VHH binders against Uncharacterized protein MJ1408. Designs and how they scored, part 5

Target 1, 350 residues: Uncharacterized protein MJ1408, of Methanocaldococcus jannaschii (q58803)
Amino acid sequence: MSREANPFKKMPTILMPDELMAKALRRGEKVANEMRQKELPWLLKARFVEEHKVRTIASVVADNLQKVIDKTPPVRKLPKFYQEMVEVLVGIDDFKKSMGAFKWASELVRKLGNEYARKIRKARTPQQAGKLRKEFVGRVKSILEQIHPEMAFVAVAREKLKDLPTFKDLPTVVIAGYPNVGKSTLLKKLTGADVEINSYPFTTKGINVGYIGEIQMVDTPGLLDRPLYERNDIELQAILALNYLANLILFIIDASEFCGYTIEEQINLLKEIKDLFKAPIVVAINKIDLVDEERVKEIEEKLKEVGIEEILKISADKDIGLDELKERLKKIAIKEFLKDKDAENKELEC
Below, E stands for the ipSAE of ESMFold2; O stands for the ipSAE of OpenDDE; V2 stands for 0.75 times the mean of E and O plus 0.25 times the DockQ between their complexes.

## First folded at step 1 (VHH)

Design c07 (framework vhh_3k1k_2; at its last look DockQ between E and O 0.02; V2 from the best seeds 0.00; counts 0 for: pae E 19.4 > 2, placed apart)
Fold by OpenDDE, look of step 2:
Structure c07 (fold): chain B 350 residues (1-350), chain A 125 residues (1-125)
Amino acid sequence: as target 1 above (350 residues)
Amino acid sequence: QVQLVESGGALVQPGGSLRLSCAASGFTFSSYGMRWYRQAPGKEREWVAGISYSGGSTSYEDSVKGRFTISRDDARNTVYLQMNSLKPEDTAVYYCAATHDYGDYVFELSAYDYWGQGTQVTVSS
């Protein structure tokens, strides 16, 4: 599966039973009309028309359901991030169950189509042929009605899952920090303003994705910018899901505190994030242009006290220290990415 | 008879805005995903935007992201394309398309059930 796009983007529109049946019947009737133009004895013509109608209806219904199956990736084959998203948004078990219903119905309708087509070929009267067709249609309707709840579920699931962000299979840096610490500015400066805004179900602000060479930068406004105690369960799960994406965390501290948060508050958030993520953390002390060197040193010492080893001093606004930051991010992110890939490969071999 | 009728195309200056409409008839509009395509002179028809049958999901070509917005009104059987910050490169005939197979992967013209006749959008100083 191409790890380069949201795997659910390929899911087709889910037709409800009445809509799907209507489509199938229309196509069946079209085919029947074409067949009626053939010069055949009355009984033969009747059988021929009804048979093709049944086959067409069966094909339309079965193929439609099968297409949903074919275009929906199995959850087990998804990247871990997307697996987690399925669980959080819709539930994996329910999703699997529902997809199973599609499979069941598709196969059954196809089977019935063949069965009734054969019966119609042996019909002794046009009336009998017509009766068989009606019976077939009734059974198809019944089958679709039976899976209606699952169809509805998948339709809703599709809507939710299709809005998930697209991530590339690249070393990924996730940006964290309080609001107004300069995350967005930094992202733009680092990526040359090549930032894409993607919808994310868990935040109204969306997700910002940019690229620095071959590394992916992800900013998640609204998720990693507040203490955990302020988050609901769904948000927490979303945050945890980022563990499957993040090879590196870039935490931004505003040295000036003009963001409205003290250094202590910012460091507390950093500690929480450090505990939540397995990925290493690089801290960028931002807005150094607004404070004296002594203050920056003080902040650096505080960061060291909490176990931060990678600390860079920058001013996103004044373009200070950005090249060094870029290089450091690339180096660490690539290293961690390769490490993670190796680990995944080993798990697959077991 | 199935019909898709586009409207709203006009000549506008760079930086201007337009709203295109596509009125559908002859089919169950609410069951279909809708997409906008455009074709510039001498170029192939290209995908611009899409909206799911429920309206819950939208997608855009990269070049129009942030500038264009697709929406639908099922009560009126109409899909819209709000185009802001128009550029000369946006000049094209814009087409409305309907499909049961809504998905970002659907770029083949044959995959769509119904097409409109198109409306001309020209962006020029």
Scores: ipSAE 0.000, ipTM 0.179, lowest interface PAE 15.9, mean pLDDT 88
Fold by ESMFold2, look of step 2:
Structure c07 (fold): chain B 350 residues (1-350), chain A 125 residues (1-125)
Amino acid sequence: as target 1 above (350 residues)
Amino acid sequence: QVQLVESGGALVQPGGSLRLSCAASGFTFSSYGMRWYRQAPGKEREWVAGISYSGGSTSYEDSVKGRFTISRDDARNTVYLQMNSLKPEDTAVYYCAATHDYGDYVFELSAYDYWGQGTQVTVSS
């Protein structure tokens, strides 16, 4: 079975003007040395060598620039999660502008290569042929320096985008809640294996990805585990990109408050997440083995007051309620995943 | 509009010869390396031969080496494949392709900028 891949991992390394020019000159000289082996009269050989050197330099430069364009999918054809990440991390308009500059330069270098190759074929002396090649090289250097800002921008963009997480096209549950409410323990118990850590913007801890059969579970330490109003606009947009991924939010409450946060604080975080995400929310009241039934009932009533309909009572440490939680998550996540797929198909059919 | 148009495919006896042509338009032909590929029924498309944009370097797949010759005419924007000593195994649709890259991407189909629609070559008694 194929999996989704980060569309930006295929982007080639972006060379700066001096690096690209050096690469082109090295390959041009290699071709020139090969051409010098031909048995030709002195002037004809000089013209042949310089012509092939110019064509090779033009091809190396233009092909390198074009390869960046060809290996970078158009942003508007990407899944919306990746479109939002491009906007947040680099800016879609600046990215498009820079790709345009690469295209412009590639086409211009190729045109100049053809023009100078024609002039070299008509050179009257070997010295004139060499002068024309030097003039061509100077013009290519000037073109590359002119787009140096766009080359630098794309190099930075590549570094930011190449490490974006790869997600499978599967029903997806995003886990939220304060630190120490039992998210990591629960994820490990539900998935049955160690989770994989992936990079994500604005958290040094990354994200944890695991699976319950064909259900993709995503935990976001440092991201959905503190009040969202404390985030700047850029960080908040990166968090909101999860709307394009999440089919269901699983919010974990620590009934014991041992995590260091009151039930009121935990419910306030829940309310912020509920307001920001389109996906339905399931709340798991964890650590029920550490509190009496009256306290769990009080928490349940508070959750109903804020509009939460799907509530489960568990203890991750004691393996209480986990089978029921798994089945409920699976049912809801698959339903929402299929609903989103139907909406996407109807848009295409129109 | 970029176009690559292959021609010259035919039915030929084993041991015979054919010359395929690929006429290019809509791009600066002299700036592109050119390749021939082929696809036999039920098989993946495979590389056959390549020529640098300058014509200074040519390369061939092992099974056609010594039998096939690639060449280019930049004045007519055309690449050719001279096919000698044809074998039934050479039966395929032949495609031309254009690329900027001679190196690491010569064998990856996604690295080619432009493709033709193909011409049928059949070698049988």
Scores: ipSAE 0.000, ipTM 0.112, lowest interface PAE 19.4, mean pLDDT 82
Fold by ESMFold2-Fast, scan of step 1:
Order: structure tokens, then C-alpha cells, then sequence
Structure c07 (fold): chain B 350 residues (1-350), chain A 125 residues (1-125)
């Protein structure tokens, strides 16, 4: 499935019980006034007015609740990344229960609207028709008050979920490394186009998404740029959700240490990311133009000692090694993406 | 007025059996699925077993699967939980809840004061 948009982007604003009821009553009154203009016998006109008022109120309430359901994708059918985000930010079970409340109320209001419309058609007096309409309105108010906690829950959930990033169903490279190691410069050099800035939980900087043809490049400032053991559990879960997107991790090391972090500190962050992410990892030793070849070899040897097999030597500023890096990233990311897709298709046939 | 009344809880030895009952009133019982939950001291309520409105589908939490059986009697507006091979870990207050299944969504009436008082099950050696 194409992930062209955040699946929660189209969730409508959630009206609270009093707001929804007021909207329904206003619409019912408008319809009632239009019906009163018709040329009908007195009793038939009175019944017709109350019947259409009930039908309008039922439709406004039921349709509004059903629209929330229709515009909210079922969690089970979401891409794994978005399923994890619902769990971390909201809680899947509570979200499903709250959506169930919307469905229950929508169907019950529609059923009651039909029942009361039939009773109004059989009313012997305008007074009886009006009383039935008032009874219906009272029952709808009661139903909305009963689901008030779930309406409030979904409103909060919508605010948390509506601004999650949009990812395409493409081979994806996630970029990691300390601040100022050259990640943003490298991303710009590799993609050659404007990057899309998307919001992400627990970072004010968001994430940057760019493309190398059909390869999706994700830069994660504020997420994979400091020790992960310093994060609380919820923050860590949100960061680890990137596992469901990443076909490859590109870790950038600043050979010059001009970024403010020692090689030892940089390799320790690399070890943490390697341990927590399932995707293979490629390391790019950046700023080789600022250091001796001997120093670059020392760093390369240290990386091999910690189990890194894919090491590239680059200078983003001087355009050194970028074509080789681009080719390696494309080859590995495509291979891993196709492997994951093949496993997924096999499960659909079982 | 919706009511759910649980009964059948007792003190039993490990390996023993109990049958819990939940009598429902104030709603169209046959239109709702039913669930059993339990809550041990210091823990949150956890789901134990579920049965669909038709009785054609049942589901269980992994730790009770093969030992507990949920069933319903629509003529009596009652759901049952048959508990066999009881373990000390099963010690809890047991509650029933009415649910409506919409496929991808489940509405639970118990969230609105339709939960019963619960029935205490104690399994001790």
C-alpha cells in the first residue's frame, strides 16, 4: 500500500455532545421552518414538521459520528509504523473501544430516529407529535452524554495523530549520527531537491524526508543524534517505531571531531543504534578532507572491530565519495525492501 | 436501567473448579457480546474471555485457554464462565461486561456503570 498521506490527516474535528446536539437542533429547526411553508391540512402538516425534525436531528448526529469512523482507518489495517504510533501515543485498545462507542451511538440514534418518525406518523394530535419529538431529543442527549468520555478521548487522539509524518511505500534509508556531523548537507547533496519537513513526537526539529529517485531518505534530527539510554520509555518506543520504515540505517561519523564529539562517543552511539535497529547499517566517515589518511584508517579499523562491514569514506562539502555512497545505499536499500515485501506477500497466501 | 450481577465466586484449592454466572437486565441481551474481566489487588482490570452475540465465536486470554470456557443462555439473559484447573494466579474479583462487535471496533457498555459488583475468586493451597 502507498503511504502518500498520514492515515489520520482526514480525521474530522470531534464535536462534544453539547456542540453536536446544538448543531443537530439548528438543522432540525431549519428543516421544520421549510416544512411549515407547505400547503397541507393542519394535522398532517404538524405531524410532517415533527417527523422531518426528528429525521434531520437523527441524520445530523448519526452522520457526524459515522463520518469520524469513515475517516479513521482501522488500526489493524494500518502500516506497522502507524500501528506502533497509535499504541505509543494513544493506546490501541482504548482507541478501538472509543471508535466502537461512536459506531454504537451512530446506529442507535439512527434506529431511534426511525422508530420515533413512525410513532409521529401515527400521532392523533399535534401535541402528541411534539411530545414524541421531545422524547427523541432527550434520548439522543442521553446517548451522547453516555459516550462523552470516548468523544473526548478521540478528540485528544486526533490531535496527537493528525500531524504524524507521511511516508511513501519505498525503500527507505534512515540517517543517524550526532549533531553537526554533516547529515543535512549530505542529504541535500544526495537528493538535490527540497526536503519535506515533517513533525515527529518528542522532537521540535521534526524529521526531513528527501528522495534519491525511488529511494526515501529520512533524516532524524533530535531523535537519533544523542544517547538512547537517556530517553524515557515512551520516547524510546516512538524512536524505535522507525524500525518499521528503515530498510537501511546510514550512520555518519565526523572524522575531524569538529562536531564537538569524540570518535569514541560517536562509535558508542553507533553501537546503541546497531543493537536497537533490525536494518543493516552503513557507516559514512565524513569530512575526510579535514584529516590525514592515517586518521581515517584508524577510524575504519575501530568500526570493523565493532562489527561494521559497510564503510564509506566521504566529504559532503568537497563532493568526495558521494557517487559510491549513493550506489551502495540504493543497492542495499532496494535489496532489503524487496526481501521484506516478498516475506509480506508470502504471508498473504498462507 | 442496565444491570449486570455476577455470582459464583468462592475459595477453592488449586486444581479445583468454579462456575461463574452473570445475570443481565435492562438491555437486549441477545444483541450483545459478553466478556469476562478480572482484577487482582494492585493490578488493572484484564480481559479473560469473550463470546459473540450469536454464541458462535469465543475467545480467551492465553493464560486461561484450555482451562476456562465461556458460554451463554439467552433465554435466561445469563453468561457463564466455567473455570477448571484453577491456579493461585487466577485469584481476583471477576466482572462481566456487555459488548457490541462492529468488526474493527468493539463497544463496551461496562465502561458506563454497567459493570456488576464483581465476584471474588480465591485460589489458595
Amino acid sequence: as target 1 above (350 residues)
Amino acid sequence: QVQLVESGGALVQPGGSLRLSCAASGFTFSSYGMRWYRQAPGKEREWVAGISYSGGSTSYEDSVKGRFTISRDDARNTVYLQMNSLKPEDTAVYYCAATHDYGDYVFELSAYDYWGQGTQVTVSS
Scores: ipSAE 0.013, ipTM 0.443, lowest interface PAE 7.7, mean pLDDT 85
ESMFold2 (binder alone), look of step 2: mean pLDDT 82; pTM 0.832

Design c08 (framework vhh_3k1k_2)
Fold by ESMFold2-Fast, scan of step 1:
Structure c08 (fold): chain B 350 residues (1-350), chain A 124 residues (1-124)
Amino acid sequence: as target 1 above (350 residues)
Amino acid sequence: QVQLVESGGALVQPGGSLRLSCAASGRTFSSYAMRWYRQAPGKEREWVAGISGSGGYTSYEDSVKGRFTISRDDARNTVYLQMNSLKPEDTAVYYCAARSGIAVAGTLWKYDYWGQGTQVTVSS
């Protein structure tokens, strides 16, 4: 499946046992009332009422559970980013087990509905027909209560997964660097301010997605803007899932240090990101208009010492070096995207 | 596709050391997070240690922290597990796993690439 859409967006609302049972009973009663209007012998009318009530209840319950399964994408066919997010946020094995519970219950309710409908057709009294219907309803309630934990699990999973960002299958640049280094200003100037704010796990600020033509630009406030090794394992794994998206990392350094972080602190964060991410890194030294050329050269030398080869000198505020940056990002991101696609296709054995 | 072959399993005495190796064949080894799992008789398979593709991020199960060290040599397409201060409860079949990407810990996934395992026995 395509990376262009969040594959979980189409998951339906998960009704809890009592809600689903109430809906099924109401639908069954409406159908029963329609059957009561037919001109039939007393016993035949009683049988038809109870039979159709049972069939309707079974269909409402079974179809509702099956709809959850049908509209939930199979995890194995997801893009790797979404597979990793299911693992981190939910747990793939528990998610698959829960889908299995929905399938089991759907099939069992459908089977019981057919069995009880046939028994009701052979009932000798209206009281017997009604007793069989009550017995069926009790069994359905028991089945739904048995899978109640799995229904609750899927409801929580749906809420966590449906709001994951939608990424297009395009060359992607992920932007990193400390707060206040100029990332937001730079993104607006490169993309023309047409950015979408998307929710992301473990950040209240979300992520910002913009475009330079067919290049996808992802700004990551709250994620790649402070030391990574001090984070908890689940938060770090959610951040590192961006590896499946990033063809290029753009790291922004504030040469002036007005952001509140020293050059040494900024380069240490860069080292962590370089270590944890597979994508090549381009470094933009920002706010060069606020510092001397000697200072910029000092920073550039320190970056080369830590293995950074792609360094650009810019001022986002003063529109210095932005056209060169834009062209370099496009060329590198496209090249890496094509290489990553080739590697991914070989791994999938398609 | 990646094929994994574990080696180095042996019988060792408590307090001993052992180094396991996992040799990978195929493309993209350097983009894979590599993990070690173990399974004792009658128990579920459990995660032990993981290393990112870059080698810079490592993670360990609490019971092995300070005793086990995971490392990788991308030039040789090999990941290692150095096991020190071995205990009888470390007795298990040790499996190497590769996942394309960055996950160094977590739930087993059927699309992970798995080796056939190597037996480690810690007994007097």
Scores: ipSAE 0.000, ipTM 0.166, lowest interface PAE 15.8, mean pLDDT 82

Design c09 (framework vhh_3k1k_2)
Fold by ESMFold2-Fast, scan of step 1:
Structure c09 (fold): chain B 350 residues (1-350), chain A 126 residues (1-126)
Amino acid sequence: as target 1 above (350 residues)
Amino acid sequence: QVQLVESGGALVQPGGSLRLSCAASGFTFSDYWMRWYRQAPGKEREWVAGISPSGGSTSYEDSVKGRFTISRDDARNTVYLQMNSLKPEDTAVYYCATPLEYSSSWYEGLDYFDYWGQGTQVTVSS
């Protein structure tokens, strides 16, 4: 078994028109030099040199453009999370149109290569054969310049998309809550010390991915750890893309308030997340070892007032309530994952 | 400027035949796919037929397979739709189109962002 890669990681480097044309011309000249070494009558040798130069230039250009298409996943077949990220970071319609330009140019260059090779075979003089090759090269250069904006667009898109996180198709719990409420300690206690750090748009901290058996745990520092009203539209859309990943949200409250945020502030962030995310929410009241029973009960009552039914009382530091939390998370995440898969399968038009 | 001009639409009896023509200008015709679409009154526009730049590949909507034939004459910048065994259900305005705008159809096989002609009316009536 291996980890699934980000669908865009295999996208090749995008050469600009001048780079691709220079590469094709160099390769064509190399092949032409090989053909010039053949022992053939003068006119036949001239035709073979120019014919093979044209065929080589056409193949280098067409194959390079086709490789971009072959190594880029079709947007329609992507998991919904990655479809949303293409929309947010790039724009799906512009991405599809730009990929269309690569396909159009690849097919046209290949067609022209065949046409000009046939014309060169009928050339009456070496000068005529050379003129036809120059016409072909001019046509290819014009085609590449015509799609230059689309090539530049795909190059930028590739840089934005290739570093997106890799998520497995597993029941997924997204962890939320203010900084210093104990998220990192809890994640390590539930999944073990080793977690995978992945880059994510609009956060320098990235996201942390760990596992409880076949349950994927995603910690989101810099994303779901401060008020969402402070975000710009694009940043908020990138955060909301997590809706396509999350089967369950685990929200962590610091009962002691040593994190620097009041219970009221923490519950206000919870309310924002509850309003924006479709997944059910489990709340873990953390650091119960640092507060009295009455304080925990007060927090629990406030959570029930805002519609939270799944409340667990834990201490990550003292290993209190962690087995019950783990069991609850597994049960809900698996149930929601299977429900979401059933809904997806009913939407598939095969 | 890109221009597509359809002609050949007429009133025909069921079982009759008709040939539509689309004259293209403003682009290198031989380098592009050409398609025919139709739209019946009160219905959505539907794809009918397509032909590759080389003419070596043709494709048809299921309801017209075996009855319609698409062809092209690159020397005259013209694409044709030969319609045989016409049915009342074939009554529509027929449009010629080309995906010059690097549409998603070049990538995914879906017909988006095509340049359209003005259309030619085909009526199949008893």
Scores: ipSAE 0.000, ipTM 0.208, lowest interface PAE 13.3, mean pLDDT 83

Design c10 (framework vhh_3k1k_2)
Fold by ESMFold2-Fast, scan of step 1:
Structure c10 (fold): chain B 350 residues (1-350), chain A 124 residues (1-124)
Amino acid sequence: as target 1 above (350 residues)
Amino acid sequence: QVQLVESGGALVQPGGSLRLSCAASGFTFSSYAMRWYRQAPGKEREWVAGISGSGGETSYEDSVKGRFTISRDDARNTVYLQMNSLKPEDTAVYYCAAKVTMVRGVIPYSYDYWGQGTQVTVSS
């Protein structure tokens, strides 16, 4: 439903059985009090009051449950990145089954509301009408308690999913490299504006999203800035979900090693990322202003030995090489984005 | 068939540490919240800690905050409770628990599943 926002942002707050029932009973009582003010014969008024109370309770409960269904995006129609995040954080199969429980309860409450309203209309005494309404309320409470675990599951799922970052369907460059190599500075300089800071699973730093025209730039502090063998399986799965987003990886090397990591350590992280990600890699050798030309050449030769063909030399701090880097990223990201779109469309038509 | 099997309970001295494990089977483990409860002699069962379905959200009873840490390993279908700075008041049988939701067609039903418990005794 939303192309501009996280697909799960419109999921409503999930009321628990007691909360939803209390809301429905309050609304029903308000409608009942309004009906008691009408001028009708006493028996007709009593039946009319109880009938409308039942119809109101049924509508509040059924509509609330249906609203959850209507405002929850169907998983199969999500971009692959968001499908993977649902699987990693929640579990797709149980999420779908929980939505089924909401639909079952919504439909059953609506059906029972209609059945009890008709029975109340035929009641011979006010006491009989009241007893039927109480029976209906008891059955609705029972239905909500039956789906209590699914309501709790969806509430937890919503909390996990609602704060996922909003990614646009644009050519996307994911930035990687150790801490303090200059990723954040480079992102700000390339985009020319303040970046959007978004929360992401397994990082307290979040992720930073900026744009170079229609190219989406994503910096992932805490995710692609340390060896992958130091990650547990679920963190690794969340990191690998970025494969569905990345058309190009920009890997930043600090030539000065002032970041605290050796060139060897930096190249080893690069090798891990290269092996696990489908997207092509561009390497930017940063902080060239702090090192000799000979040192930069040594790093270039080492990168070529590990299969890196796209190498640029920059200084984010001194604004060296940034225009060339920007143009290279744009060309490669657009090409890969269109290629990936064509491949995805063919998979869906077979 | 849903099954929860706890291990790691032992006799420890005050100030000691223990790690409890709970191996789960028979359901989609990563999709469900896992909880630890304890029951001391003559007391009712009390909630100790909880962890959300795929990790990241944890909660603790006030008396154990800062001392106990709940974690999970979804690849191994295991939930853990790391207990540090143990006190005599922590003496109890510790239970792993899950409320697992199953759907038969469109009819939901849920079951509370409990392990057999593992005894933790903190005594000098």
Scores: ipSAE 0.000, ipTM 0.115, lowest interface PAE 21.5, mean pLDDT 82

Design c11 (framework vhh_3k1k_2)
Fold by ESMFold2-Fast, scan of step 1:
Structure c11 (fold): chain B 350 residues (1-350), chain A 127 residues (1-127)
Amino acid sequence: as target 1 above (350 residues)
Amino acid sequence: QVQLVESGGALVQPGGSLRLSCAASGFPFSDYAMRWYRQAPGKEREWVAGISSSGGSTSYEDSVKGRFTISRDDARNTVYLQMNSLKPEDTAVYYCAADYTPEQYLAYIQSGSFDYWGQGTQVTVSS
């Protein structure tokens, strides 16, 4: 049902033209040394040495470029979240064009390797065989320099994509709210375990992933914990990519205001998140043990005024209301997940 | 804005020497490996030499080994190519390039074009 690997984690390190050529030449020289051990006439030995150098150089270069293609996941077959991350961080069309350049170069180098190997087999002198090998090497260097921009582009793409978080294909609750409202405590209490810390673009704190059975809980410190007008366009796009992951948003309000933010500030952040996310929102009014019932009721009424229908009253610290919250989150997240899967299946049906 | 400006090319006789310079700006030069390339008339551009970001490692194309020396001066943001025992077959336009810079990547993403080659510097070896 679920996969636990970032689809880009298997992308190989991208060697730049000089590094790849040095590797290919080194491998070619190793093979040449093996051919030099044969008991052959000097011309036949020289031809074999140069032919096998060319074949080895062609294979090392072409195979290395093809390996990048083979170990890069096909973007359009990825979950929508990962497709969106490629678009936001890299650009899907440029990524595809760069993969095309790798394929073109791989095939051309292999073709030239075969061509020059045949020419070397017909060489009349050792010097002619050596000259043909040098011509081949020069052509390979030119091809690699021609795709150098695409190699650099893919190297940057790999660095941006390899550290993306690993998400399972499960009903997912994304947790939002200001810092110090109790999100981390609540996540630990609901999941009963330490959370997995994953990297995410534009947050130094990463994201925290935990589970309630087969419900995925995602806390996003640095992403959904401050006003959106404080974001640049790329940061906002990375945050909005969570729309493809979230089946439910759990927004935490600190009723005590000990977090350092007023109820009005907290509700304003809630309104911004509600407007940007398609997923339904459940609000948990936390730290009810620190305030009177009248204050909780005032907050509840203000939430209803801004269109919030699902309101729970909890204390993560005192274990109040957590069982009810857990059951409500499971019910809504599963319903929304299945609804989204049904909609996707109808799109594919035509 | 990444800029690389090559200079020092001239007409020299076989066996002569030249020192090429490449002035870099718009990126943290000392963090990047630098390379030299050349392109002769009617031929494809080829790699000539490379130097690591620390300057502790250098690499050369077989035809120039022992004759050319790459070096860098990080205080001046400059990479050099010392060319000795020049041959007619060394006649080409010489280009420098950073191995990879984030600034070039940003320019590529923003403009849709990746042209990182400068005008180069012409070296002619002729009697």
Scores: ipSAE 0.000, ipTM 0.115, lowest interface PAE 20.8, mean pLDDT 82

Design d01 (framework vhh_6qgx_2)
Fold by ESMFold2-Fast, scan of step 1:
Structure d01 (fold): chain B 350 residues (1-350), chain A 126 residues (1-126)
Amino acid sequence: as target 1 above (350 residues)
Amino acid sequence: QVQLVESGGGLVQAGGSLRLSCAASGRTFSSYAMAWFRRAPGKEREFVAAISWSGGSTFYTDSVKGRFTISRDHAKNTVSLQMNSLRPEDTAVYYCAADTSYGWSLPTTEDEYDYWGQGTRVTVSA
């Protein structure tokens, strides 16, 4: 089982122009002080000091900007889920443009550093060498101020993206259903209480990730637990990004209705999820210990009428039907995951 | 989300010049590396020239170095290919392509470009 880390976790802290310039100047001064200890004729020493100060400042600035680029994954190579999250949270086009500004500035600073170092090496006086270094520093400050908006944008983007959930490249079951239908109890029973709580856009409850061996279980409180067509476009897009993770949807129905929602309301939510998600759906009729067999049969028939073929009867509280559910989820999720991987590999072979 | 439209192709005599233009209709243009590829009659598509999103880096295939110049105009959302000292072997359909990644090196292979124009025909007579 390999870990698929959040692709943005390695993005470094983004320094603003003044911070980066201060860092570069401090580093340049340190190098200059070291160079002043060299035994050289005064003019050669003055030129050598200023040349290396310029080269150091250029390297610190250019390397810092390039480091941001190197540690930020190309959007097109991201898993679809993360591509969608970049679009929802920051906007792909603006993100690419801003990263482009970092590349432009890095290359230009490096080029100017080389040009000014050559000019300093040929300076006729120590004063001329110092003036050229000051001119170079002014040019670098100007470049950093020119990309200040893009630096600020990437800093905000980093804060939004670095805390996205980390999903493993495993068969994934996304859990849906109204609040209080027994999702949390079921997840704890199936995973042995080994559940990680992660932040997710547009939900204060977060997203819960647990594992049944090599099956990834994702509980989505605040996301797939109320009518979806009442959401704004950005919120709905964030919810629909889960389509890129889900190999199987597990929808939980509370047969007792003690959750506060009627069977009709619960089936209506199921229908919305079925319409919006491409993954197959398994329905678990929960709390069968609280209702008679006739009621369970009525619910089962209503589910068949709306096109549900995979139905299981369980009690999470009483440990009824959980082993059968576990095996059914494992079988279907693995089959769908491998089918999706085979399709991806066939496309990439072209 | 990027749509590319080429223009400027035509018939020219050997030793002449043509300027090809590629107009991008999306707001993403300024972030992308851009390239020109060509396909001669009866041959496969080959790389011609590439330019970074900033215009600061360019790369050319050996057969066009010194004769062709690739440039971009961010205000007009265009990439241009200035073709000088044209030869009959430059006869081809020329394609504009966009790479939506911001990788370190400019791609020179067809499979690394995500969006393509429909092409513009260049014919160079002897």
Scores: ipSAE 0.000, ipTM 0.127, lowest interface PAE 21.2, mean pLDDT 82

